# VH-VL binders against NAD kinase (nadK): the designs that were tried, part 15

Target 1, 268 residues: NAD kinase (nadK), of Syntrophomonas wolfei subsp. wolfei (q0aze0)
Amino acid sequence: MKIILVNNRFKENTEKKAQEIAGQLSALNVEVIIDNGLDEPYAGTVDFIMVLGGDGTMLRAARRYGQRAIPVLGVNMGTVGFLSNIEINELAEYLPLILREEYSLEARMMLEVAVFQQQSLLTRVFCLNELLLRSNSPRMLSFALEISGQKLEPYRGDGLIVSTTTGSTAYSLSAGGPIADPQLDAFIVTPVASHIINKRPLVVSPEREISLHLLEEREAIIGIDGQIKMDFGAENRVLIKRAPHPLLMVNLKAKPFFTSIDRSLQRQ
Key: E = the ipSAE of ESMFold2; O = the ipSAE of OpenDDE; V2 = 0.75 times the mean of E and O plus 0.25 times the DockQ between their complexes.

## First folded at step 24 (VH-VL; framework fv_ixekizumab)

Design w2 (from a2 with heavy chain V50I, light chain S96Y; at its last look DockQ between E and O 0.13; V2 from the best seeds 0.00; counts 0 for: pae O 13.9 > 2, placed apart)
Fold by ESMFold2, look of step 24:
Structure w2 (fold): chain C 268 residues (1-268), chain A 121 residues (1-121), chain B 112 residues (1-112)
Amino acid sequence: as target 1 above (268 residues)
Amino acid sequence: QVQLVQSGAEVKKPGSSVKVSCKASGGTFSSYAIHWVRQAPGQGLEWMGIIIPIFGTADYNQRFKGRVTITADESTSTAYMELSSLRSEDTAVYYCARGSYRDYYYGMDVWGQGTLVTVSS
Amino acid sequence: DIVMTQTPLSLSVTPGQPASISCRSSQSLLHSDGKTYLHWYLQKPGQSPQLLIYEVSNRFSGVPDRFSGSGSGTDFTLKISRVEAEDVGVYYCMQYIQLPYTFGQGTKLEIK
């Protein structure tokens, strides 16, 4: 069995704990690859991914490995978030189940984001929470949204969020979007500080194609999961679709989403 | 299966314009990369331009010096190429071609049947 | 603009024998993403072009295994291990890395 341990060196002492866990797993003849974020993603075949840390570390793991159809377990190292399943002090209890593959999987939709300069593809990236289009200057943006060939009236404001249901509790929520059940597949389109009084958040079928572009030259940025940033100008276009593969999240311990909303939001 | 069907052959006078249509069936037209390529009699292939319909704008080979306009109508899944100020050397077969969204880097994996445009007095 | 140069411009081959076509670009076709955007097309007599090889060496769906591509940087080669009558036509290389996209001038393959 080969696994990847994902940690973030600078949070919750995850690096030291990752070394301890790697030692324990190696003693059980489990091959361990540590991904602390400094190196390129491991390219080889693995059976399981264990994420040591909070939601931010899970977002990076999803972006790096989510399209590989590998089970991913979130292990909380302190404060419970939305994407952790078990706590670190419970790992010893659940480790036998992990090794015997006695767990269930929950599929979480991801976004596929393709950014173009004119018609030339610049990059293709995947995300678990959201794409954010925002102004990178004091001036507001004027931009166009198209959904499956249907052009909406222009938007004006600070930007726009296109999120998954998993991302509904992240930046989309702060911008006035709904909390969505993460078991649903949908896009949630949430304006950011819109100057158009009737632009409401939209919940959109995951089979739709979403495109954005600026209607006038402004300095703007596309953000991915709050962790990747790309300059975005009037010659750029972005196309957003449901990613080919969902993130496969491991469930070892029941974590009722609805009864835990308030506690989880307090920890963001 | 994806298919591209082009409009029929045309005979045009010098100085006029021609508009060739390319109707797509199958797949998701809005995110296709639709290219236009021409071939003069006995000559090689010459790339003219590209549109991705959902973006609404096109890029052109500057050798046509603003004479070419490429558009798309998503409601009919049809792309158009209009060439103005026609000259005798514009006599050619005009092709449309598509790249799939997921494998956009394939370039042109599906081609239309071609449209012969003859420019003569 | 990136100039694509093919050699030879015509080629006459005995059936069952190999054929080789060279394509050179005026600039590297290696993208910063690590991929090389060089494609090969075949245009059979009276037909539209069809994709044969994408990204240097990958055969497109339905292309026989007697076709292979190789090369890197600016130098590329298309090989046909055993030419058959159906292979007659004009072969084009194409760069797909930089606008305007450009083709080689073509290589006409004939059977002796």
Scores: ipSAE 0.094, ipTM 0.628, lowest interface PAE 6.8, mean pLDDT 87
Fold by OpenDDE, look of step 24:
Structure w2 (fold): chain C 268 residues (1-268), chain A 121 residues (1-121), chain B 112 residues (1-112)
Amino acid sequence: as target 1 above (268 residues)
Amino acid sequence: QVQLVQSGAEVKKPGSSVKVSCKASGGTFSSYAIHWVRQAPGQGLEWMGIIIPIFGTADYNQRFKGRVTITADESTSTAYMELSSLRSEDTAVYYCARGSYRDYYYGMDVWGQGTLVTVSS
Amino acid sequence: DIVMTQTPLSLSVTPGQPASISCRSSQSLLHSDGKTYLHWYLQKPGQSPQLLIYEVSNRFSGVPDRFSGSGSGTDFTLKISRVEAEDVGVYYCMQYIQLPYTFGQGTKLEIK
């Protein structure tokens, strides 16, 4: 068995724990690769990914490895979040199940985000939470939204969020989007400070495709999961669709989403 | 082998419209953009517009002042170019061409055979 | 619109001799992303245009190594080290950094 341990190099507690766990796994004849974000994603074949930390670390892991259909386990290390399944102090208890591959998987839809310059692909990213288009100035943006070839009325505001159901409890929520069942596959399109007061969020089928472009010569920013940033101009187009592969999240311990959501949200 | 096959030659009266088709075979239609380029007799190449079927939208050369409409049908892997209010100066060979947007070959790597449109009274 | 200017407009070359075509753009074709948005096409007599060079200096599939592209900013050059009979046709440069895409006037290459 070969496992990737994903942690945040800027958090010393996770780094130390990753090294400790790596030692324990090695003693059990498990090959371990530590990914603290310093290097490029590991390109070799692996059987399991263990994420040590909070939601941010999970999002990074998903972007780096999610397209490879590898089971991913979130191990919380004292943070509040929605993407961890077990606590670090429970790892020893569940480790035998992990090694025997005796666990269930929950498929979480990811976004495929493609940014173009005219017809040229600039970048393609798979992400777990959301794509954000926002103004790079105090001025509002004017932009076009198209869903499966249907052109909506132009948007004017600070920006727009296209989120997965997993991402519904992230920035989309802060912008007034609905809370969605993470077991549901759907896009959530949430306006950010639209000048149209009653502009409502849209829930869109995962079978559809969403495209965005600016209607004026303004500078904007594309944000991915709140961690990736790139410039976006009038010459650019962005296409959002369902990623071809979901993130395979390991479910070792039942975690009731709806009973814990109030508690989690109150702590944020 | 990827091919673009265009509709046959057209003879039109001034003021009428023409719609040229371009059917793609041997590849994934949605993985490419379709360009339209025309060439008047003995003249150079003129870019008319582009459609990226997966976006469902098209961009045009404004020199045509809204006379050009480009559409695509993914179910039939066919792109269309309609030119309205035809003039004698619109007499030309019209080409469709495939462009990549998903790889780093951003040129027009496959061309149709061309469609001659003659505008005469 | 970006104006593309080719020189010369016609060229007669003895087989085996080199040929050079220049293309100048009215503004820089270097984008902030580091790419230069310039292609070369060849249209042989009675045929559709075909991609020859993409992104200034890359030979398209099947293009012989006697063809080469170079340049930067606003000045570009297509070179043929040894012209052959099959190289007869009209060569076009094209910018695609902004809409509308624009072509040069074309350079007609003939064999002496």
Scores: ipSAE 0.000, ipTM 0.450, lowest interface PAE 13.9, mean pLDDT 90
ESMFold2 (binder alone), look of step 24: mean pLDDT 91; pTM 0.942

## First folded at step 25 (VH-VL; framework fv_ixekizumab)

Design x1 (from w1 with heavy chain S31T, light chain H31Y; at its last look DockQ between E and O 0.05; V2 from the best seeds 0.00; counts 0 for: pae O 12.3 > 2, placed apart)
Fold by OpenDDE, look of step 25:
Structure x1 (fold): chain C 268 residues (1-268), chain A 121 residues (1-121), chain B 112 residues (1-112)
Amino acid sequence: as target 1 above (268 residues)
Amino acid sequence: QVQLVQSGAEVKKPGSSVKVSCKASGGTFSTYAIHWVRQAPGQGLEWMGVIIPIFGTADYNQRFKGRVTITADESTSTAYMELSSLRSEDTAVYYCARGSYRDYYYGMDVWGQGTLVTVSS
Amino acid sequence: DIVMTQTPLSLSVTPGQPASISCRSSQSLLYSDGKTYLHWYLQKPGQSPQLLIYEVSNRFSGVPDRFSGSGSGTDFTLKISRVEAEDVGVYYCMQRIEFPYTFGQGTKLEIK
């Protein structure tokens, strides 16, 4: 068995723990690769990914490895979040199940985000939470939203979020988006400070495609999961689709999403 | 070693359908994608579609206008490609190819021996 | 669709001499994971295609070291340092960054 331990090199406690866990796993004849984000994603075959830390680390892991259909376990290390399944102090208890591959998987929809300059693809990214289009100035943006070729009325505001249901409890929520069942596949399109005060978020079928472009010469940015930033201008467009793969999240411990929402949100 | 074995050659009339099978041996479907690629006589390669059995999802080249259906049976480690409304220009060798999904996105590292489909009146 | 353009379409090489095949894509093949999804296949006469090079420069298992791949963005090259008789066939570049996956026209390599 080969396992990737994903941690955050900027969090010393996660790095230390990764080393400890690596030692334990090695003693059990498990090959371990530690990914602290410093190097490129490991390209070899692996059987399991263990994410040590919070939601941010999980998001990075999802972008790096999500397309490979590898079970991903979130192990919380004292942070508040929605993407961890077990606590670090529970890992020892569940380790035998992991090694025996006795766990269930929960498929979480990811976004495929393509950014273009005219007809040329600049970048393509898979992400678990959201794409953000945001003004890079104090001025509002004017941008066009198309859903499956249907042109909506132009948006004016600070920006727009296109989120997965997983991402519904992330930035989309802060922007007034609905909380979505993570077992549901859908896009959530949430305006950010729209000039229309009561501009409502849209819940969109995952079968549709979402396109965004600016209607005026403004400087904007594209944000991915709050971790990747890209300049976005009038000559750019972004195309958002459902990723052809879900993230396979390991479910070792039952985590009642709806009963824990209030508790989790109060801590943020 | 992993092998993909395809069904035998087919001769079909225009307007009919053909279903080609691709059986994998020496491995599982759990971490692989199965692609279908065809090659008309003396021509290049054309990607038709892909299926990821563990996800139950298939993607298609839209140039086939919905005439292609790709399915997989994990219990028999067999993938299928059905092409309907056959035309003379559909005469080609059809290949299945397995790609490592776990190692890299939609790879094609193992190929079947090919299945000749001849469409003639 | 991403258009893959190979040059030349045919190549006749004396055994022992080098060969070079170019492949150009209509858009960048660099993905967010830092990988460039340009691959090379060889189809020998009467056989199925076989993976030769993956991700621009990685030789697939069993591929001789006389084969090498290079390039970035939209321009790629396959080189054979010393062509052998067994290298005869049609070489294809392929992009895997966007559906539908697309191949180059193919380059037929023959021995003089």
Scores: ipSAE 0.000, ipTM 0.482, lowest interface PAE 12.3, mean pLDDT 90
Fold by ESMFold2, look of step 25:
Structure x1 (fold): chain C 268 residues (1-268), chain A 121 residues (1-121), chain B 112 residues (1-112)
Amino acid sequence: as target 1 above (268 residues)
Amino acid sequence: QVQLVQSGAEVKKPGSSVKVSCKASGGTFSTYAIHWVRQAPGQGLEWMGVIIPIFGTADYNQRFKGRVTITADESTSTAYMELSSLRSEDTAVYYCARGSYRDYYYGMDVWGQGTLVTVSS
Amino acid sequence: DIVMTQTPLSLSVTPGQPASISCRSSQSLLYSDGKTYLHWYLQKPGQSPQLLIYEVSNRFSGVPDRFSGSGSGTDFTLKISRVEAEDVGVYYCMQRIEFPYTFGQGTKLEIK
């Protein structure tokens, strides 16, 4: 069995714990690859991914490994978010089940984001929460949104968020979008400080194709899961689709979404 | 099960234009690249240009110096290639092909059947 | 324009024997994303080209495992471990790192 331990090198307690867990797993003849964010993603065959930390660490793991159909377990190490399943002090209890592959999986839709300069692909990334288009100056953006070939009336404001249902509790929520059940597959399209009064959040089918471009030259940014940033200009286009594979989240312990909403949001 | 079906063979005089159609079925049209590639008799393949229909603009091989125009009509799922100021060396089979930007390949994975354009006086 | 040079330009092979086709590019096909955009196509007699191998070594869906690709930088090879009658046609390498996309001249594979 080979696993990847994903942690955040800039949080001292998570790095120490990752080394301890790696040692324990090695003693059980489990091959361990540590991904602390410094190196390129591990390219070889892996059976399981263990994420040590909060939602931000899970977002990085999802971007790096989510398209490989590998089970991903969130292990909380302090602040309870929306993406952890068990606590770090419970790991020893659940480890036999992990090694025997006795767990269920919950599929979480991801976004496939492709950024172009005209017809040339500049980059393609996958994300679990959202794409953000935003102004990078005091001036508003004027931009076009197209959904499956249907061009909506132009937007004017600070930007736009396209999120998954999993991302509904992240930036989309702060911008006025709804909390969505993460078991639903959908895009949630949330305007950011729109100056067009009738631009309401949209919930659309995951089978839709979403395109964005600027209608005037302005300084703009695209952001991915709040962790990747790219300059965006009038020559650029972005295409957003449902990713080919969902993130496969491991479920070892029941974690009730609805009863935990307030605690999870407060602790982020 | 994506298929690309092209318009039929054409015979043209030098100096005229030809417009070849490429109709897509069995999949998404608007977000995938449609490439045009030609092949002169007994010769290799030559890339002419590309369009991603939802973006509405095309990129071209500069060899054609603006003689080629590539367009797409989303309502009919059809891409078009028009080549103007035809010369005898433009006699070729013209293919459309669908590209992909997925993680593990960027190949032209679906090809039309080809359209023979003969330029003769 | 990136020039793609194939050798040999024709190849005659006894059924069941291996075949090897070389492709050289005039510049590295390694792109800034860490991927190498070298693809192989097969055009069977009277047919449209078909994608065979993408990104140097990955077999496209439905391609038999007797086909394999290798190489890096500017030098690439397509191998057929045991040639069969259905493998007859012209093989093209192609770069896809920058416009205009370019193909090699083709290698015609025949059965002796």
Scores: ipSAE 0.009, ipTM 0.577, lowest interface PAE 8.9, mean pLDDT 87
ESMFold2 (binder alone), look of step 25: mean pLDDT 91; pTM 0.938

Design x2 (from w1 with heavy chain S31T, light chain S32Y; at its last look DockQ between E and O 0.05; V2 from the best seeds 0.00; counts 0 for: pae E 11.5 > 2, placed apart)
Fold by OpenDDE, look of step 25:
Structure x2 (fold): chain C 268 residues (1-268), chain A 121 residues (1-121), chain B 112 residues (1-112)
Amino acid sequence: as target 1 above (268 residues)
Amino acid sequence: QVQLVQSGAEVKKPGSSVKVSCKASGGTFSTYAIHWVRQAPGQGLEWMGVIIPIFGTADYNQRFKGRVTITADESTSTAYMELSSLRSEDTAVYYCARGSYRDYYYGMDVWGQGTLVTVSS
Amino acid sequence: DIVMTQTPLSLSVTPGQPASISCRSSQSLLHYDGKTYLHWYLQKPGQSPQLLIYEVSNRFSGVPDRFSGSGSGTDFTLKISRVEAEDVGVYYCMQRIEFPYTFGQGTKLEIK
């Protein structure tokens, strides 16, 4: 068995724990690769990914490895979040199940985000939470939103979020988006400070495609999961689709999502 | 050793359909994608589509105008490619290929032996 | 669709001599994950295609070290340092960064 331990090199406690766990796993004849984000994603075959840390680390892991159909376990290390399944102090208890591959998987929809410069593809990314289009100035953006070729009324505001249901409890929520069942596949389109008061978020079928472009010469940015930033201008277009793959999240411990929402949100 | 074994050669009339099977042995469907690629006589390779059995998702080359249907049966480790409304230009060797989904996105590291489909009146 | 253009389309090489095949894509094959999704395949006469090089420069299992791949962005090269008789066949480059996946026209390598 080969396992990737994903941690954050900037969090000393996660690095230390990764080394410790690596030692334990090695003693059990498990091959371990540690990914602290410094190097490129490990390109070899692996059987399991263990994410040590918070939601941010999980988001990075999802972008790096989500397309490879590898079970991903979130192990919380004292942070508040929605993407961890077990606590670090529970790992020893569940380790035998992991090694025996006795766990269930929960498929979480990811976004495929393509950014174009005119007709040329600049970049294509997969992400677990959201795509953000945001003004890079104090001025509002004017942009066009199309859903499956349907042109909506031009939008004006600070920005727009296209989120997965997983991402519904992330930035989308802060922007006034709905909390969505993570077992549901859907886009959540949440306005960020729209010029129209009480502009409602949209819940969109995952079968549809979402396109965005600016209607005026202004500078904006594209944000991916709050971790990737890209400049976005009038000559750029962004296309959002459901990723062809979901993230396979390991479900070792039942977590009652709806009963824990208030508790989780109050801690943020 | 992982192998993909395809069904035998087919002779079809224009307007009919053909369904080619691809059975995997020596491995599992759980972490692989199955691609379909065809090659007309004396021509190059053309990607037709892909299926990821564990996700239940298939993607297609839109140039086939919806004539291609790719399915998979995990219980038998068999993938299928059905091409409808056959034309003479559909005469080709059809390959299934396994992609290492775990190693890299939609690779093609193992290929079937190919299935010749001849479309003639 | 991404267009893959190979040059030359045919190549005749004396055994022991080097060979070089070029592949150009109509757009960059660099992905956000830092990988470049350009593959090379070899189809020997009467056989199925086989993976030769993946992600520009990685030799697939069992591929001799006389094969090497290089390039970036939109320009790629497959090189054979010393061509052998068993290297005869048609070489294809392929992009897998965007659906539909597309192949080059193929380069037929023959022995003089």
Scores: ipSAE 0.006, ipTM 0.506, lowest interface PAE 10.7, mean pLDDT 90
Fold by ESMFold2, look of step 25:
Structure x2 (fold): chain C 268 residues (1-268), chain A 121 residues (1-121), chain B 112 residues (1-112)
Amino acid sequence: as target 1 above (268 residues)
Amino acid sequence: QVQLVQSGAEVKKPGSSVKVSCKASGGTFSTYAIHWVRQAPGQGLEWMGVIIPIFGTADYNQRFKGRVTITADESTSTAYMELSSLRSEDTAVYYCARGSYRDYYYGMDVWGQGTLVTVSS
Amino acid sequence: DIVMTQTPLSLSVTPGQPASISCRSSQSLLHYDGKTYLHWYLQKPGQSPQLLIYEVSNRFSGVPDRFSGSGSGTDFTLKISRVEAEDVGVYYCMQRIEFPYTFGQGTKLEIK
């Protein structure tokens, strides 16, 4: 068995704990690769991914490994978010189940985001929470949204969020979007400070194709999961689709989403 | 399964133009790049240009600057390549190609059957 | 423009023997997304080109495992571990890291 152990040494003091867990696993003949953010993502075949930390560390793991259809377990190291399943002090209890593969999997939709300059692909990324298009100046953006070739009336405001249902509790929520059941597959399209009254949040079929471009030259950025930023101008376009593979989240312990919403939001 | 079907062979005189069509079926048209590649008899492959229909404009190999025009008609799911001021050196098989898996936007893993254009006095 | 150089330009191979084709690019094909955009195509006699290997080493759907790709940066290799009669045709490497996309000159593989 080979496991990737993901931590973020710069955001959380998890490096010592990762080394301890790697030692325990090695003693059980489990091969361990530590991904602490210093190296490129591990490219070889692995059976399981264990994420030590909060939602931010899970977002990085999802971007790095989510399209590889590998089970991913979130292990909370302090602050409980929406993406962890067990606590670090419970790991020893659940480790035998992990090694015997006695757990269920929950699929979480991801976005495939492609950013272009004219016809030239600049980057393709996958994300778990959202793409943000926003102004990078005091001036508003004027931009076009198309959904499966259907052109909506132009938008005017600070920007737009296209999120998954998992991302509904992140930036989309702050911008006025709904909390969505993460078991649903959907896009949630949430305007940011729109000056146009009929630009309410949209919930869109995951089979749609979404495109965005600016209608005027402005300083704008594209943000991915709040962790990657790219300049975005009038010569750029972005296309958004459902990613080919969902993130496969390991479920060892029931974590009721709806009864814990307020507590989880307060502990971010 | 996406398929590309091209228009039939053409014989042209020098100085004229040719417009080759490439009709796509079995998938989304607007967001997939359609490439044009030609092959002179007994020679290798030469990329001519590309269009992603939703962008409305094309990028060209600069070796053809001013002579090639690539367009797309979303209502018929058809891309076109027009080559003007034809010379005998333009005698070639012209292919269209697009992605169907992975490299979705710029892939060339689905090819049309090719269109022979013969330029002869 | 990125120049793609293939060697050899022609191979004559006894069935069952290995074959190797080299491709060099005039600049690195490593993209900032961590992928290397070097692909291999086969054009069998009378047919359109078909994709064999994408991103250096990944076999396209339906390609036999006797085909393998390797390399990095500017130097790449296509290997056929055991040549069969159906493998005849012209092999092209291609870069698609930037426009214009460019192909190698082609390597014609024949059976002796």
Scores: ipSAE 0.006, ipTM 0.519, lowest interface PAE 11.5, mean pLDDT 86
ESMFold2 (binder alone), look of step 25: mean pLDDT 90; pTM 0.938

